Miniprotein binders against b1l550. Designs and how they scored, part 214

Target 1, 279 residues: b1l550
Amino acid sequence: MRLPEELLERARDIHSEAPSHRIKLDRVGSFGLKVPVEFKGFLLLAEADVWVSLPEGRRGVDLSRQVEAIYELSNPPKDPFSLCREAAISLLEKLNYADSSGVSIRFDAPLQDGESLKYYGVEISSIASDEIINKIRVEILGMTACPCTAELIRAYKSSEIAATHTQRSLGILEVSTKAEHPDPDKLASIIERAMSSPLRTYTKRPDEGGLVIRSLSNARLAEDVVREMIHLFLEEFGHLPEDTHILAAVRSMESVHMHDIYAERSFSLDEIRKEISSH
Below, E stands for the ipSAE of ESMFold2; O stands for the ipSAE of OpenDDE; V2 stands for 0.75 times the mean of E and O plus 0.25 times the DockQ between their complexes.

## First folded at step 21 (miniprotein)

Design lj25 (at its last look DockQ between E and O 0.78; V2 from the best seeds 0.67)
Fold by OpenDDE base, look of step 21:
Structure lj25 (fold): chain B 279 residues (1-279), chain A 96 residues (1-96)
Amino acid sequence: as target 1 above (279 residues)
Amino acid sequence: MSPEYRKLLLEAFALIREAMKLLREGNPEEALRLLEKAFELAQRAFELAEDDPQTRLALWLMAQIRELQAEAYKKLGDKERAKELKEEARELEEKM
């Protein structure tokens, strides 16, 4: 039910009042909006969050204006990177009492896997103030093979390719930069290459066997995967600003335990370059 | 994604943009004509959907069109029709 315009005007008057407590809020907005986007020729329905800061002297935010800002920019559907940045800027223009704004857009990104599609998780964000900070988070599932069990089996059977337990592992790369958003497909590729093997939506038996053999031949700890992700990231994205912040993480859904194994490293490009150069 | 599916949706989006402009300009009758055409296109896209993401987007667009039609009828003073269309929009959203 759209409230009558008269009720919206009354609500605006309430929002403009002085609050009972003069406290600034960092984020006030609408979460879980649905917005259409175009990603690599695919029209997708994404989930979006939009917010602005609220000054200490204002009781509430004009939420309707926030929603209008992103919907105006979403028709026609456009790439989610441009939508995110443009919407963040538009929010500051439309809500002149805010000193900062933010937009986050989430969707499952299609990735070609032979004749089929697989998906990986993407969250794109932009925060606007005196500067614009762009964030991207990519999550993709892969497979890891345990090197510890492989070593035990190798010692027992003297086999070149030792049997070991395998599990699904979620790789995560999060990048925050003043530059443009990094390419999510490149980030997904880094994660997959850092793991023992990628996952496939559909495998024929010979292909499945090859995937398992590859995994066994490339056994890696969760810690190894994170280090490899960082290494590959530096190779591909080392040109980003030095103040670019990265989170590299892996959650391994262990097949032999009831709990998951987790490893992460958070760093700036400047920090990690100094660390690597010191060894 | 089918080229035909994509074409139908983009045409529907264009009609929606024009209809929204007409609603702002105080021409709800012409807006309704465009929205009816947009709904037909979105419905056809729904029928051509090959996967769940395509189905969800088509249903969402159909629901958005019904909401805009309800707004147009409200401006015309037809409150009963506006209520029916809002209910249809809700039913479409529940199928997503």
Scores: ipSAE 0.560, ipTM 0.853, lowest interface PAE 0.8, mean pLDDT 90
Fold by ESMFold2, look of step 21:
Structure lj25 (fold): chain B 279 residues (1-279), chain A 96 residues (1-96)
Amino acid sequence: as target 1 above (279 residues)
Amino acid sequence: MSPEYRKLLLEAFALIREAMKLLREGNPEEALRLLEKAFELAQRAFELAEDDPQTRLALWLMAQIRELQAEAYKKLGDKERAKELKEEARELEEKM
């Protein structure tokens, strides 16, 4: 049931009042909105969060204006990076009592995998104030092979047979920067190249054998996958602003363990360069 | 994603934009005409969906169209039809 719009003129505007307790809030908004996006020629259903800051002198946020800001921009479907940035700017313009706004958009990005598609996780954000800060998180599954077991098998009776356990591993790159969002496909590629082998949605036996042989030839500790991700990231994205912040991580679903192994490093570009240069 | 699937959805989105404008202008009958065509296009896209993400998008859009149709029928005074369409929209979203 929808109430007549004339009632808006008669009711108290609760949102514009001063609160009993004058406390600033950092994020007030609408989370879990469904929005369509267009990513590299694909139409996708994404999930969005929108918010603004709320000053200590204002009781509430006009939530309907927040939701309208992103919905007005989402049809026709557009590039999620443009939608994210434009919606964050629009929120500050429409809700001028806020000193900052933010938009997050989450979707599964398609990646061609032979004759089929595989998907990897993407979350982007744009935080607008006096400046705009862009964040992107990419998660993609790959395959890792244990080097410790491989070495034990190699040493056993001087075996020529390369073998070890393999497992699915989730690679994570997260970047926060004043520059434009890095291309998620490039971040996904860095993660996959750091692993022992990519994980495919469908393989026939000859292709499956090739992936396993590749993974055995590139056996890596989870710690070294993270180090390789950082190396490859610096090679491709080392030009980003010095205060760019990165998180690189791997969660390995070890096939011979009841629990996952996790490795992580966070850093700014200036921090990691100083660390590497000291060695 | 097939080019036909993409084309059908983009056409449905365009019809939805126009229908929403007509609803704001107080023309629910013309809005319903556009929404019926938009739903047909979304159904055809649903049949062409190749994976779960494409299926979810088509179902979501079909549900959005049913919500707009329900709003249009409510403006025309047909509460029974509006209720049926809202229930259908809910069922479509549950399948996602």
Scores: ipSAE 0.712, ipTM 0.909, lowest interface PAE 0.9, mean pLDDT 87
ESMFold2 (binder alone), look of step 21: mean pLDDT 91; pTM 0.924

Design lj26 (at its last look DockQ between E and O 0.77; V2 from the best seeds 0.67)
Fold by ESMFold2, look of step 21:
Structure lj26 (fold): chain B 279 residues (1-279), chain A 98 residues (1-98)
Amino acid sequence: as target 1 above (279 residues)
Amino acid sequence: SPEYRKLLLEAFKLIREAMKLLREGNPEEALRLLEKAFELAQRAFELAEDDPFTRLALWLMAQIRELQAEAYKKLGDKERAKELKEEARELEEELRKG
């Protein structure tokens, strides 16, 4: 019987071997890691994914080194944008067989809402190769009011008091750019301003009346909310590189028609400018 | 809220120092720091006003228990290490419940 040391030396290094099928993989990594971050003075528990590309000639990745790359940088807690970018760079340094790496970090961002906090979804990513591409996705709830129903009631009643159905809607802005990540609070503000009325965490009856009145005054189709998001985005972030890519979308959370309504538009800054200037 | 943040930042600092001590082969001093870090995280948990803040405090308490288990293993106290790893698992299970 062989000694344990000779047995261990004979054991194959499985992850450095060539695979049976020589096919490169775009993302191989550790997903769902818990990581602390500091966002605008708040300490939060975020969820992170880390990955690298895997060349066709390598069978597997060293997952421990991937996890190490982000955890080494996570104490003391730092802002999630720096953590994201620095971890992506560290992954390429630690896993030199990869030609690209990526890190995503997700958290619920606190936003002041009167005397309390409300939260909106943020996911940031940094993808490193010869260059770094930064992505941010912001999701925030608002309220939309149907203009079709409001117009029908107005025409029928011939009164100044309008009514329509209202619904919770999720607004989405996603930005991919070579510049620094846009401020998520500004993206959230754009989404809320594009909708009929923001949702608040605490509302009394007087506040409810005002909320409904604002929604009726700003009744918009989901399509028009998306158009307004784009208009407001260009106003705030038109200075970003022209190859910056944006997705603007709205999804209705409740529907009289038994299905969610969804509208979206994706564009680059140069594309949308040409489109607008041609009208 | 300001007290919550202060408690957790000090706990994170103590954890960094304890991890260095563990690498240097000084688990006794690491345990002293980790006990203090756990007390700070527990106080932060008691102060947490919203679910995101309770989740961070719980997660940190679990991480400290894991480090304590590592320290006791280095001291040869496998029974204490096992108890602390089990407590860490229970804290992480509570975190997943939301």
Scores: ipSAE 0.720, ipTM 0.911, lowest interface PAE 1.0, mean pLDDT 84
Fold by OpenDDE base, look of step 21:
Structure lj26 (fold): chain B 279 residues (1-279), chain A 98 residues (1-98)
Amino acid sequence: as target 1 above (279 residues)
Amino acid sequence: SPEYRKLLLEAFKLIREAMKLLREGNPEEALRLLEKAFELAQRAFELAEDDPFTRLALWLMAQIRELQAEAYKKLGDKERAKELKEEARELEEELRKG
């Protein structure tokens, strides 16, 4: 509902007033907007958050201008990386009282899995101030097989491939960089390769057997998965700036317990290189 | 599908043109474009094979109905504007449930 222009003017006047308490706010904006994007040839509906900083001397933000900024850039639909960056810049231009802005776009990214599509979670963000920082978070489910149980069973019954329990595990890679956003498909691939096996949308019984055998032959602790993710990340993305920050994490949805196992490491590229070189 | 993408991109184009016409004070021509855009979006909805694609089509249909309502309001047809706004709301509700 477009409020009558007069009401919009009155609202703007209120926003420009001095606040009762002169306190700067870091983020003020609209969250959960629906915006169309084009991701690797797919047209998708994404959720978006848009925000700016608010100086101590201003009561409120012109929220309508924020929404307009992102929607103007969303038709025609474009890639979410450019949309985030361009919208963040546009917000600063349109809201000149702000010293920083941010945009976050979330969607389920389609990934080809044989003849079908599977999906993984993506959050793409850009924060603009005197510089632009790009952030990407990828979440994808895989499967892990427990090596501890495998060893117990192997000790009890001599077998080349020991049976063990398996569980779904969520792998997470979050990257913050001054460079361009890393390719989310590559990040998803790293996570899948770090686990015992990927998940499949549909599997015939023979294929299912193969997937299980692969998992059993590649049994990994949650800790192993995180370390492998970091290793694979360094091989693929070691060329990023040294101040690039990474979060690698795994949440294992345990099949034998009611609780989950969680492991993570947060690091900069500079930090982790120094750590590895010291061993 | 390639056809799905083509339909939606054309609909988005028509919407941009219609919005321009509305700003220029030509709601009649805007309505003609919006009707075409709705037909394209509806066809895309019918072709959608998965939830993400269905959701985008529904969202676009809702946006078109809202723009049509605005155009009819400018023409002084309040009754038709109200009907279209209700249709937009229904589409948005379907989108929320999906």
Scores: ipSAE 0.553, ipTM 0.833, lowest interface PAE 0.8, mean pLDDT 89
ESMFold2 (binder alone), look of step 21: mean pLDDT 86; pTM 0.863

Design lj27 (at its last look DockQ between E and O 0.77; V2 from the best seeds 0.68)
Fold by ESMFold2, look of step 21:
Structure lj27 (fold): chain B 279 residues (1-279), chain A 100 residues (1-100)
Amino acid sequence: as target 1 above (279 residues)
Amino acid sequence: SPEYRKLLLEAFKLIREAMKLLREGNPEEALRLLEKAFELAQRAFELAEDDPFTRLALWLMAQIRELQAEAYKKLGDKERAKELKEEARELEEELAKRLG
């Protein structure tokens, strides 16, 4: 079903009317645009959102200029961090009534996995105003092994075998900073190292055995995976500005429970350092 | 993968030149470049084994058809422009199925 043409034809042109209420809007834009990017030598199709703020006295935004701002910069394909930052700046230049702009770019990032590729989720953003705030979110699947089940099996059986259930878990790191975006491969690596073992897209029997052994040796509660993610993040990215904000989270997707397990911690670098130094 | 990347980078380059020619009022030369670009993108699509790479190739094929339609419209060939717009839409619908 389509909206009838006569309804569209007789509809009010909202953008040409006097404003009903003088209320500022934080984000007005075009969402779900398709753009090409180059990430570490791979040419990929990404999804982009672009927006600007809209002051209280203006009723509508020039949407064609928003779309133009990112597409003019997308050929030749460039790295998504430069594209994101440059497009956000271009939005403020093209839409001079706005006091802020933002661009988000999402794609599946390839990661070498032996002789094949696996993929993890990346979303990057740059929000421009008097300053530029860079945000990156990485989501990658890994394996976790239940320590409670491992202990129960040890209690009821001889110590000759170690066993527990393993499950797919989604690890999340999100970083907001005034510095350049952290390398998403390093964030993905932190997540995978915090879990019991990485997930592989293709394994043979020797590799499968190694995954199980690593899972059993690193059996961790979701809470402890989050703590390990934070520890590893601080070790590698403790140099970022003190007001950098981080979210670390894990969602277990294949739990033996009737529901998913979720753990999360958000913090700034100065906050977590004070917390750790109090021990 | 190296051939895939080479084909698409050349297609992107031809597209940039074609868009410049369209802005300068040279749609006939733009069409010549766009036909070459489409052949390269189509070959990249046929080489792609992973879904993320087939998505980019499909998207690029659709963009090329849109630009060809623009070029034919500037030449006054409304029927050919309409056909190419329909082909672009079909390619984008195929892309949408893969993204779902």
Scores: ipSAE 0.681, ipTM 0.894, lowest interface PAE 1.0, mean pLDDT 84
Fold by OpenDDE base, look of step 21:
Structure lj27 (fold): chain B 279 residues (1-279), chain A 100 residues (1-100)
Amino acid sequence: as target 1 above (279 residues)
Amino acid sequence: SPEYRKLLLEAFKLIREAMKLLREGNPEEALRLLEKAFELAQRAFELAEDDPFTRLALWLMAQIRELQAEAYKKLGDKERAKELKEEARELEEELAKRLG
């Protein structure tokens, strides 16, 4: 229901008033918008957050203009990377009192898994001010096998492949850069390769056995997974700017404990290169 | 599927054109385009194999019904506008069930 023009004008007047307290706000916007996107040939419904900064002398943000900005850019559907960047810029243009803007788009990204599709979580963001910073967060589930239990069983039974407990683990890579958004499929691949094995949506029993055997032969601590993620990331994305910031993390959903194991490392490319070169 | 994509992209195109016609004061022609767009979106929904794809189709169907309701309101047909708004609500509820 389009509010009568008079009510819209009144609302605009309220937004332009001086606030009771002259305090700048960093982020004011609409969260949880539904927007269509095209991701690698797939048309998907995504969730989007849009925001701008609010100067100390303005009471409120014109939220309608924010929503219009992203929807104008969403038909026809486009890739979420371009949508984030273009919408962030458009927000600054339309809301000229703001010194910064941001857009975040979240969806489940389809990934080919044999003849079927599996999905991983992705959040793509862009923040615009005097410069544009692009951020991407990828989350994908994999499987880890515990090397400690494997060693205990190996000590008890002389077998090349020791039985051990396995658990689902969530791998996370978050990248913030002034360059283009890194390819989320590549990030997902790094996470899967860093784990003992990937998860499969559908496994035939023989295939399941093979997956378990591979996992057992590649037993890794959560700490090992994070270190491997970082190593693989540097091999694939070491060409990014040195001020690029990365978060690598793993949450292991332990099968033998009621609590999860968590490991992470936050770093810039410059920092981690210096660390590795010093050894 | 390639067909799913084609159907939805054509629906999006028709919606853009219909919105333009509505702004230009031609709700009758807008309604014709929106009806075609709805048929395309519905067919896409039927072809969708997984929930991410059904979600988009349902969302688009709901948006089309809302635009149709707006067009009928401009034509003075309040009864039809109300019916279409209710259909939009039902589609949004179905979408919400698939998002949760």
Scores: ipSAE 0.612, ipTM 0.860, lowest interface PAE 0.7, mean pLDDT 88
ESMFold2 (binder alone), look of step 21: mean pLDDT 88; pTM 0.889

Design lj28 (at its last look DockQ between E and O 0.81; V2 from the best seeds 0.66)
Fold by OpenDDE base, look of step 21:
Structure lj28 (fold): chain B 279 residues (1-279), chain A 98 residues (1-98)
Amino acid sequence: as target 1 above (279 residues)
Amino acid sequence: SPEYRKLLLEAFKLIREAMKLLREGNPEEALRLLEKAFELAQRAFELAEDDPFTRLALWLMAQIRELQAEAYKKLGDKERAKELKEEARELEEELGKW
């Protein structure tokens, strides 16, 4: 039911009135919108969150204008990076009472895996105020092999390649920068390379055996994976601004235990460079 | 597939043109474009091999039905508008399963 124009006008009046309590809100918007995007040649349906700040003197936000802002920019579908930036700017233009805006777009990114596709999780965001901050979060599953158990078995059997338990591990890289969004495929690659082995959607038995052997020969603690992720990130993205903030994390879904192992490091590029140079 | 992408991009183009025609007060021509867009989106749905691609096609089909319903409402055909709105709802429900 299209609410009568009169009801829409009344709703606008309610939004513009003074609130009972004069308190600024940081984020007011619509969450879980569906928007089409083009990513690496694929057309995908993504989820989107759009928000603006609300000044203390205004009761509510014009939510319809927020939704219109992102949908106008979504046809034809475009890359989610440009969509985030452009929508964040458009929100500030359309909602001139806001001092800040934000857009977040989430989807499963297709990644070529031999003759098949696998997926990794992506969240792309832009926050606009006096400046634009771009954020990207990448999550991808890999495999880790435990070095501790490997050493125990090696000591017992005197084998060059020791058997050990393996588990799925979720690697996470989150980057916030004033520069352009880092390439999510590169971030996913860093995570996979930091683990004992990547996961495959489909493997023949010989290929599966090779993958397992690789993991056993490259056994890593969750802590090792995080450190390796940071190292590889610095090699690939060390050119980003010094104030760029990074979260590197791993959640290991332990096969031997009922609980997960988690490791993380949060840092700026300036901070981590100073740390590494001091050793 | 390249064909899937081509079909959807053409559908998006037709939708944008139809929306313009609706704003300009030409619902009859808008309906012609929307029917073509629906056919393209349906063909894309049939070609979809994976869940993400199926979801986008279904979503687009639902959006087209909603726009068609709006166009028929402007033409005064309330019955057809209601039918199309119901079809849009059914497509949205199907989208929720994927």
Scores: ipSAE 0.448, ipTM 0.802, lowest interface PAE 0.9, mean pLDDT 87
Fold by ESMFold2, look of step 21:
Structure lj28 (fold): chain B 279 residues (1-279), chain A 98 residues (1-98)
Amino acid sequence: as target 1 above (279 residues)
Amino acid sequence: SPEYRKLLLEAFKLIREAMKLLREGNPEEALRLLEKAFELAQRAFELAEDDPFTRLALWLMAQIRELQAEAYKKLGDKERAKELKEEARELEEELGKW
């Protein structure tokens, strides 16, 4: 049953009241919104989260204004980086009691893979206050080959076959910066180049053999994949502000183990350069 | 794929125009545009070759049905509005399978 409009006019504005416990909140918002975006010529359905900070003197947030901030900007569909940044700014304008806002947009980004498309995960964020902090996380599957098993098989007396176990590995790069978001395709490329071989959507038998041979020729520990990701990231994106923060990680779904192997490193550009220069 | 994009961009344009008409109190003209937009989104759904493209087309079809329901409610046709809201829910349920 819908309540009469005049009753709504009589009701207290609960959101503008002071709360019983005057504690500020860092993120109050609407999560899991579906929004259209245009990414590199592709129209895609993305998932978005929107939020603002809530001062200790305000009990609740105006949720309909939050949702308006992103949906007003989503038609016509636009690139997710502009949508993210503009929506974060709009949130602060619409909800002037907040001292910060944030927007996250997640989608599967297409990559051309021969005649087909393959996809990798992207999550971008813009967090606005006195300044704007841009974050991007890229996740892409690749293939890794174990160098330890390869060495054991090579060393086996009378072995005529180069072999090791191979598996899918998930590579992760996450960047937080005051600069514009790094191009997610370049981040995905860094991850794939750090691995033993990329994964393909469809392969013919000769191509399958080539994929396996490449992975065997480029066997890497998960730890060394992370190190290579960092090396390649610094080569491509070392120009970003010195306080840029990066996380590089790999989760390997090892075929001969019951558990996954995980390696990660977090750093600022300032921090990693000092570390490298000390060697 | 190029036709898929063309169909959806036109559907988005018609939706923008329809939403303006609804705000201005012209639900009859909004319904004309929304019917065209739904046809375009449905054709895009038929052309979709990968799950992400299917998901966007289904989502847009559901949004159009919600707007059509809003327009019929403004015209006083509550039964048709209810039917269109139900169809929107069914499209969102189907979207979740992809």
Scores: ipSAE 0.758, ipTM 0.928, lowest interface PAE 0.8, mean pLDDT 87
ESMFold2 (binder alone), look of step 21: mean pLDDT 86; pTM 0.868

Design lj29 (at its last look DockQ between E and O 0.73; V2 from the best seeds 0.64)
Fold by OpenDDE base, look of step 21:
Structure lj29 (fold): chain B 279 residues (1-279), chain A 100 residues (1-100)
Amino acid sequence: as target 1 above (279 residues)
Amino acid sequence: SPEYRKLLLEAFKLIREAMKLLREGNPEEALRLLEKAFELAQRAFELAEDDPFTRLALWLMAQIRELQAEAYKKLGDKERAKELKEEARELEEELARRWE
């Protein structure tokens, strides 16, 4: 419903009033917007959050200007990395009372899986103030095989490949950096390689058997997966600034238990390098 | 598909041009472009079928209908504007169902 211009002006006046309590707010904006993006040649509809800080002397933000800022940049569709960064900057320019802004864009990223596509979750963000901080979160499902059960069965049957239960596990990598956003496909690859095996959208029975065998041969605890993720991340992205912050996590959806197993490590590149060097 | 992308990109282009025409006070020409844009988006929707890309096509179709409604309102055709706005709503509802 486009309110008449007069009503919009009145609403703007309310936003510019002094609040009853002079308190600064960190984030005020619109969440769950739909925006088109182009990701590696694919045109996708994404969800977006846009926000700015609100000074203590202003009652409200101009939400319409926030929405306008991101939509102006969305036609034609562009890559979500540039969109986040440019929109964050544009928000500060359009809303001059704000000292910080942020944009977050979420979508399911297509990933080639043989002749088909599978998807992993991506959230790309940029926060602008005196500097720009870029954040990316990748979530992808894989498969883990339990080494504990495998060892028990191995002890019983003396087989090279012991049967064990398998479960789906969600791997998570979140990176915050002053550099450009890391490549989400590379992050997804790191997660998949850290697990016992990737998940496949379509498998023929022989291929399925092979996947299971690989998983059994590479049995890993959730803790092992997280450590492997960190190791692989350092090999691929160790060139990022030392103040880059990383969260590596795994949630295993246990098939034997009604609860999930969760493991995580949060660290900066500087911190983890010092830790590794001390051993 | 390459064809899907081509169709939607052309639709986005037409929408941008139509929006400019609307701002310039030329709703008749804007409507011509928007109709073409809708046809392209609809074709893209048909090509995508039930894949994740269908959402973008639906969203674009809804946006086009809203712009058409605005154009007809400027022309004084309130009845057609109302019809198009209802179509936009229906498309948005379909999009919402597919997003969940």
Scores: ipSAE 0.491, ipTM 0.812, lowest interface PAE 0.8, mean pLDDT 87
Fold by ESMFold2, look of step 21:
Structure lj29 (fold): chain B 279 residues (1-279), chain A 100 residues (1-100)
Amino acid sequence: as target 1 above (279 residues)
Amino acid sequence: SPEYRKLLLEAFKLIREAMKLLREGNPEEALRLLEKAFELAQRAFELAEDDPFTRLALWLMAQIRELQAEAYKKLGDKERAKELKEEARELEEELARRWE
């Protein structure tokens, strides 16, 4: 037996009531939504989270309004940065009891790689309150070559031939700023250039040999990769606001070890400039 | 693929028009547009060579089946609506198997 729709109209608005325990909540939302986006001419399916703050005097969030805020903006598909920002603003308009809102959008970004595509991870966020804070995280795989093993092999053979273990390494750049989101392709490029060699989806034997030779010529510790990522980031994005926060990290899946190596540095632009200028 | 993109943009357009027709109480015309939209999404699915493009096409096919179910419910055909909701569920399960 179904309840009459007229009873639903008479029911209390439970979400607008005060809760028994007056405790503010920082994020109440709908997570894991599937949304279409258009990224640099590619139509892609992204995953999105939407949320708002909930003041201590309000019992619940109007979840249908949350979902509506992003889906109303998603057809026709548009670039994920505009969708993210506009949905965050729409959340505050539709849910006027909230002090802040947020939207995260995650997708695999395509890059042209010869005749094929390769992909890297992108997650963007916009958090709206009195101001809008934009965040982007980029993850891309590259290749690293160990300089310590290369030196041991050189010393053993007393030759100039370089040989060492190489491995896949995941590079990470995360940027939080009041400015517009940095271009994820540029962040991915910084990560790849900091490594010993990029990874390719397909190579022929002469090109594969070249990648190996390049990696041996650019043998780098995980620590050196992070330092190079920071150097390259500052060259390209040093113009961002001084309070911009960055995380640069590498996780290396060392081929001769049972465990990963990890290196990381977090900093603001003003902090890192003071550090560098002191030397 | 430019054909893949063209098919999906037209499918998105037909979906927008069908949703408007459903709000206006015209489920029969909405179904006509949704059948065409599904054919376009299915053809895009067949053209997709990589998982990211396959996932979008599958998701769109599932969304179209949900809208068709809504249209049949408005026409009073509860049996057809249930059938289409099940097809949408099957498409979502295939999408989940392809999603990391």
Scores: ipSAE 0.734, ipTM 0.917, lowest interface PAE 0.8, mean pLDDT 87
ESMFold2 (binder alone), look of step 21: mean pLDDT 86; pTM 0.866

